# VHH binders against Probable nicotinate-nucleotide pyrophosphorylase [carboxylating] (nadC): the designs that were tried, part 5

Target 1, 283 residues: Probable nicotinate-nucleotide pyrophosphorylase [carboxylating] (nadC), of Methanocaldococcus jannaschii (q57916)
Amino acid sequence: MLKDYALKILKKSLEYDVGFGDITTNSIIPEGVKAKGVIKAKEKCIVCGIDFIVAFFEEYGIKCKKLFNDGEEAYGNILEFEGDARTILMLERTALNLLMHLSGIATMTNRIVKKAKSVNKNVRVACTRKTLPLLSPLQKYAVYIGGGDTHRFRLDDCVLIKDNHIAIVGVKEAIRRAKENVSFTKKIEVEVSNLKELREALEERADIIMLDNFKPEEIEEALKIIDEFERKTNFKPIIEVSGGIKEDNILEYAKYNVDVISMGALTHSVKSVDMSLDIVRYQ

## First folded at step 23 (VHH)

Design a1 (from z1 with S52Y)
Fold by OpenDDE, fold request of step 26:
Structure a1 (fold): chain B 283 residues (1-283), chain A 119 residues (1-119)
Amino acid sequence: as target 1 above (283 residues)
Amino acid sequence: QVQLVETGGGLVQPGGSLRLSCAASGFTFSKYSMGWARQVPGKGLEWVSYIYSGDYTEYQDSVKGRFTISRDNAKSTVYLQMNSLKPEDTAVYYCAKYTYRPDWYMDVWGQGTQVTVSS
């Protein structure tokens, strides 16, 4: 399903990028010329999206041999291809853009996950919905490939009560209404901004409580409150921390006994992996 | 069986250097990321560094510029070159192997080697 979606995205992107035609390639490369080449990772990375690119190339009659699978560490040649030279050159940038971007996400995610889990093997590192239009499923897939958690994909996937909801009806009422009106199959998460809201969320037994923009020292206090509540009620929600967390400070949060650390930066502030498509022979 | 054995620890003066070695066996060494962590008695585990199978490296901020992680796949060994050592670097240093997806945590540890930095 995701592969099909990726292919649709790539095709639409290609349609836009081609416009009325690749005037460079078509003016220089004769029709019928065949070429062989490779896609090369110019940086060490976790590859992501290679099957999407293979499907894309094959859709346009280009033969491919992948040298790596998604989730593998790679450097150098990652995909071999052969086919019509004009077609290859037309597909080149569209293919590379997606592959570079997804591999960037997977690479960054993997670095951060390894750091976080080195001090807390039980913590999950999750992305957010801070994604690019139409690319959310693919970007979240890349996070998954990097070892992260996708969090919720859509607004219908999980209840997430935010500050703006709370501002209107309050924490307790928001949770109560959610429980009454949403299917039992959906988890209810609430973003809390202070210890008062935390206590309210605990009393209403939210499934997930996000400590939003808590300082590390505040997290410690929050966890004490949560532990006390658990001792009294035998209830413990999933604890997520979020807000201003990046690779450089992830360890300041991972050292606490939290279940999830979420980071928008995994998707909205990613450096693409540098890659190139190189023709090695033609006839 | 998977096994990691650290060597190279000891007593050194501030500003001195040590080179830790971790000999690995029982798995395809070249395919796995390796790491170093350290722990002071009574304190939590502290991540120091890791190295990917492709030699990409990361370091904790406190050791950047002073420590260098490297690996020799032919010898199935990971190293930690520690220069400009400080008293605060005193700890038991552990070598560890990382898992693959979906876990990506350190699943195998060595016995540890004591590093003491003192005048």
Scores: ipSAE 0.838, ipTM 0.938, lowest interface PAE 0.5, mean pLDDT 95
Fold by ESMFold2, fold request of step 26:
Structure a1 (fold): chain B 283 residues (1-283), chain A 119 residues (1-119)
Amino acid sequence: as target 1 above (283 residues)
Amino acid sequence: QVQLVETGGGLVQPGGSLRLSCAASGFTFSKYSMGWARQVPGKGLEWVSYIYSGDYTEYQDSVKGRFTISRDNAKSTVYLQMNSLKPEDTAVYYCAKYTYRPDWYMDVWGQGTQVTVSS
């Protein structure tokens, strides 16, 4: 299912890239030349997307042997392949672009999750919907492969009341309307920007409260308020922190007793893993 | 059975150096990230550093530039070179293995080795 989605994206990307023809390859590589080769990770990484590339290559008659599975730490040869040289060269950039990107997301996610959990074993590190159009399912898969939480995939996945909703109807009314109008199966999350909004969200029993753009010292105060509310009422929401969190500052947040740290950087500020495709003529 | 055995702790003067070693067995060492954590007297458990299954390393801010984590996959050993030691580095140091997936945390710990910076 996700493989079929990825294959559709790869095919459309190839169609764009080829256009009227791969003029370099067609002008210099004879028909019928066979090649074999490897895709190499040129830096250590968490591999993500290898089955998508295998499916893509096989769709065009290229025989593959995986050397690693998604989620494995890898360096050097990760996929062996053989087949028609013109075909391999035509597919090369499209295949590498997706594999490098998804592996980049998985690698960055893995690094950040390890940091956060070294300080707070139970915290989840989540991505957001700050993803590329149409690539969200693949990018969130890469976050999952790296050990992160995907957060909601789509607008219909759970309620997330944001500052612009609050600006129109206020925190309490937004939560009340969501509870009245949305299926009981959907969690209600609210982004709060200050302690007043936090208290309102607690009073209305939001399922998830996101402390949005709180500084670390403000988080400590927020947690005291939530602890006091829990002691009084026996109610405790899932606590998420977000806003301005990056790899270089995540430990300042992870040390607090919060449940989720979410950050857009996992999908919008990622460096692709450097990879190459190397071939030799063998027939 | 996964086992981690730390060695190399001891008493050292401020400004001195120690090298901790962690001998690992019972798993495919080269496929897992490894790390060091420490139990500081009067404080909770504190992350120190980790090393990716390859060449990437990270450090807690308070030890950057003073501590170096490394690994020897052939010997299944992780090292922590500790230079310019300070009294606040006094702790029991634990070697730990990270899980692979679906979650990523330190799941197996050694018995620890005492590092004391004093005298």
Scores: ipSAE 0.000, ipTM 0.208, lowest interface PAE 18.1, mean pLDDT 90
Fold by ESMFold2, fold request of step 26:
Structure a1 (fold): chain B 283 residues (1-283), chain A 119 residues (1-119)
Amino acid sequence: as target 1 above (283 residues)
Amino acid sequence: QVQLVETGGGLVQPGGSLRLSCAASGFTFSKYSMGWARQVPGKGLEWVSYIYSGDYTEYQDSVKGRFTISRDNAKSTVYLQMNSLKPEDTAVYYCAKYTYRPDWYMDVWGQGTQVTVSS
């Protein structure tokens, strides 16, 4: 369950952060003080990870009320909470760090998906495995919440033949070996970097062909080749484009009849949403 | 029943201005992102601008600095202020409502309003 995974990450992060104690809070805040407060989004965002933070707070006895669900557009107060003041202050940074990061991914993904689909209703915008160690399931969840496609989660999800595999055995042999040795339930994807490799991948009937680092004009020629192949053979691969694609240039790719645009930037070049946690003592 | 009704189109000279309005009904307007797209003769459909459920905005590069999208949640209305109009801005302009999850797209469009920029 993804919530349990997130909670383990949060608790381990807290353990590291606290160390031998929250010396500022413990030196200043008396025991037994109760506080109420909010987590506030200081800029408009797609919120993501709120249930993880609720589970984290509740694990430590802090009562919560969500004001937004994951995937909703939010600004201002997004979570209300109350409980022991020392505890709230101890949890603050660990909670905000994850929430701000995941919301950053969801917000960027949502913005990019809306742009791409405005000119190509059928295109999917996908992330990659360029994720932080151990955080991949959470980061890919944030992409999903933002309206994107997660692509494979792990090496065992599908075959993805890359340039280093091709350098060793070549495109045709790589596809042939994958078809012989991998379960029929797994799709075979090949990254191709030129039109020769594209034709080889088509001849071997790869399920998914990724046009890797093609310039927009080169994509047009590649699509013509794929269309001609389909007309002659009735074989149609899923067409993915990747490499060098950013928010600023995605429309140059989305205008083409491609099925998937993938971007490492959704998970590796994230701007966290600015958030704060504000509290007040109460009687 | 979701309905979007655009008004404010017309004929204008290069360098002129127009303000488009889109009256929305049949959904909780303040919860959803809204946008404008245009059908340009000879170029097909292209997006123009989006506004999130609050007031955060995005613009196509060709209109940035000249067009301003805004919304009034109390009136369930989205606006497009178009300044410094050029002949290339001639199009039918459509207001649209977004969905979200699991697949993000514009799901309802208005009938469109014609903007013609010509001497």
Scores: ipSAE 0.000, ipTM 0.207, lowest interface PAE 18.1, mean pLDDT 90
Fold by ESMFold2, fold request of step 26:
Structure a1 (fold): chain B 283 residues (1-283), chain A 119 residues (1-119)
Amino acid sequence: as target 1 above (283 residues)
Amino acid sequence: QVQLVETGGGLVQPGGSLRLSCAASGFTFSKYSMGWARQVPGKGLEWVSYIYSGDYTEYQDSVKGRFTISRDNAKSTVYLQMNSLKPEDTAVYYCAKYTYRPDWYMDVWGQGTQVTVSS
């Protein structure tokens, strides 16, 4: 389960952060002091990762009360907690770092999804594999919580024929070999960069065709070709657009009859939500 | 029951040296990290140094190059060699045992030994 995965990441991060001891806390705070406190969102956000932080705190004996669930819009106090003061201070930075980051992804995704759906209610906004090593499942979860589509998680999740594969064997041969050699349960996607490759991908019946780095006028022509092919053959792929798409230009793409808009920025260009952890001696 | 007993404190002139010793019992000494903390007059308790079970050491910035922590696993003893002592080193020095990771902190303390540095 994703919680268990997140907990493993948090524990390994804590091991790094603690090293040979929390020297400030251990030098200043007596053993047995109890404290209570809150984690605060210092700006409006879509919270993501709160159950991971609760599991992390409770693993170390810190009692928690959630004030929000993942996916909810939040501001102010989002988690109340109490327990051993030394323990709370030891966990603080590791916990906040993950929560702020995942909430940042969810918040950005939510904002972009709302923009895209304002002009195209059927479009999905997806992330890519441009993620941090080992953090991909958590980052993609944050995209999902924000209302986005995760796209493939790993190389084994679906076939994605890219420009470098095409440079070696060509579009038609790549699709033919994929169909011959890969399980029938896996969709075949091809990334095309021009109209010739698009026509080849259609002829070979790729399940998903990604229009990579097409300008808006090129997308319009691509859609005409796909529509003509569908009229002649009754075949229509899932249509994805990608490449150079950002929050400030997404509406130029979302207005077209495409199924998916994907962008790496959801996971690789993330602003963490500003949060704090505040405690008082328990009374 | 875990016990830690410090010895070696005393009065010393600025620039002088002292060696603190801490005899440990009641646990598998070689498995655990050990350390020294001090209670400075007018301030709270502050960390001084620790030594990992594998001889890795760390020091507070103000004592680096002057203090050396060491251990003798055969004698279950940790030491603090304090050289070039300054008046600000005046404190009660405590030997401590760390818990095991990931909740690593000092959990058992000795009675302390007074170190006074004055002209």
Scores: ipSAE 0.000, ipTM 0.082, lowest interface PAE 23.1, mean pLDDT 89

Design a1 (from z1 with S52Y)
Fold by OpenDDE, look of step 23:
Structure a1 (fold): chain B 283 residues (1-283), chain A 119 residues (1-119)
Amino acid sequence: as target 1 above (283 residues)
Amino acid sequence: QVQLVETGGGLVQPGGSLRLSCAASGFTFSKYSMGWARQVPGKGLEWVSYIYSGDYTEYQDSVKGRFTISRDNAKSTVYLQMNSLKPEDTAVYYCAKYTYRPDWYMDVWGQGTQVTVSS
């Protein structure tokens, strides 16, 4: 399913990029010329999206040999291919753009996950819905490949009560209404901004409580409150912390006994992995 | 079978240097991140550093600027160069291999090597 979606995205991207034709390649390379080549990672990375690229290449008659799978650490040659030279050159940039981007997400996520888990082996690092248009499923897949959590994909797979909802109906009422009107199969998460809202969310037994933009000292206090509540009621929600968390400060949050650290930067502020497509043999 | 063997530990004076080595076998070394952890006397196990397939590196704050992790993929060996050693660096140092998805943490460990920093 995801592979099919990726293929659609790649084909549409190619349609736009090609326009009326690759005038450079078509003016220089004769029809029918065959070529062999490789896609190369020019820096250490977690590979992500390789099967999408293989499917894309194969759709246009290019034969491929994977040297790495998604989720593997890689450097150098990651994919070998052979086929029509004009076709390869036409597909090149479209293929690389996606592969570089997804591998960038997976790589960044993996670095952060390894760092966070060095302090707290049980913590999950999650992305958010701050994704690029039409790329959300693929970007979240890349986070997953990097060892992160996808969080919710869409508005329909988890309730997330935010400050704007709370501003209208309040924390308690929002949770109560959600419980009454949403399927039992859906979890209810609430973003809280202070300890008062935290207590309200606990009283209403929210499944997930996000401590949004809490300072370290506030997180510590919040956890004390949560522990006390658990001792009294035997109820413990999933605890997520979020807000301004980046790779350089992840340890400041991971040191606390929280379940999830969410970061928008995993998808909205990613450096692509440097890759190249190189023709290695003319036939 | 995956195996890690640490060497290079010993007794050194404050301000001195040691170089630890970890020889790896039983897996495709170049595909995995490697790291170091240490057990400080009376404390829990703590992370020290990791290296990402031989390039990107991360360090615990207490060792930044003093310790350097590196690797030689041809020799399937990871190293920890420790300079400006302090008494608080005294610990058993372990080499470890990181897992892939979903865990991405250190799961295979060596036997450890003792590092003692004392006057």
Scores: ipSAE 0.251, ipTM 0.716, lowest interface PAE 1.4, mean pLDDT 94
Fold by OpenDDE, fold request of step 26:
Structure a1 (fold): chain B 283 residues (1-283), chain A 119 residues (1-119)
Amino acid sequence: as target 1 above (283 residues)
Amino acid sequence: QVQLVETGGGLVQPGGSLRLSCAASGFTFSKYSMGWARQVPGKGLEWVSYIYSGDYTEYQDSVKGRFTISRDNAKSTVYLQMNSLKPEDTAVYYCAKYTYRPDWYMDVWGQGTQVTVSS
């Protein structure tokens, strides 16, 4: 299903990119010329999106052979292909752009996950909804492939009470209304900005509490409060920390006994993996 | 069945060097990422470095430029070359194996080797 979505995105992207036609390829390469080649990763990476590219290529009659699967470490040749030269050249940039981007996300995510879990094997590293238009499902997939957590995909996936909701009705009322009006099948998460809100969220037994923009030392105090509440009530929510967390400071947060560390940077600040498509005349 | 054995620790002066080795057995070494962590008595575990199966490496900021992690798949051994050692590097150093996807955490540890940096 995700593959189908990816294919739709790639096809629409191609439609735009081609415009009225690939005037370079069509003016230079004769019709009917066959070619073979490879997509190559020029740097070590966690590859992601191979199946999407295969589906894309095959949609246009290009035969493919995968050399790696999503989630594997890759360097060098990652995909072999053969088919119509004009078609390959038309598809090239569109295919590479997505593959490079998703692999970048997967690679970055995996690096961070390994660091975080080195000091806390139980912590999950999650992305956010800070994604590119139309690419959110694919980017979140890449995070997953990298070993991260997708968080909620959409607004209908999980209740997430934010500061703007709280500003209107308060923490307690927000949680109560959510519990009353949303299916029991949905989790209720609340972003808290201070210890007072934390206590309120605990009292209302939110399923997930996000400590938003807490300093590391403040997290320690928050955890003490949470532990005290657990001892008293035998209830403990999932604890998420977020706000300004990146690869360079992940360890400052991962050392605490939190359940989730979320980072927008996994999707909004990603360096694409450098890749190339090399082609030769086949016949 | 899976075992990790660290060697190479010892006493060195500030500015000195040590090379730690970790001999692995009981698993397909080349398929797994390996890492080093260290711990000072009374303090929490500190991540130092890890190396991917494909030799990609990452380091804690405090050891960047001074420490080098490497591996020899033929010998099933991971190394930590430690140069320009500082007193704050004093700790028990542990070698660890990472799990494969989707977990990616250290699941097997060595016994540790003591590194002491003192004048």
Scores: ipSAE 0.832, ipTM 0.937, lowest interface PAE 0.5, mean pLDDT 95

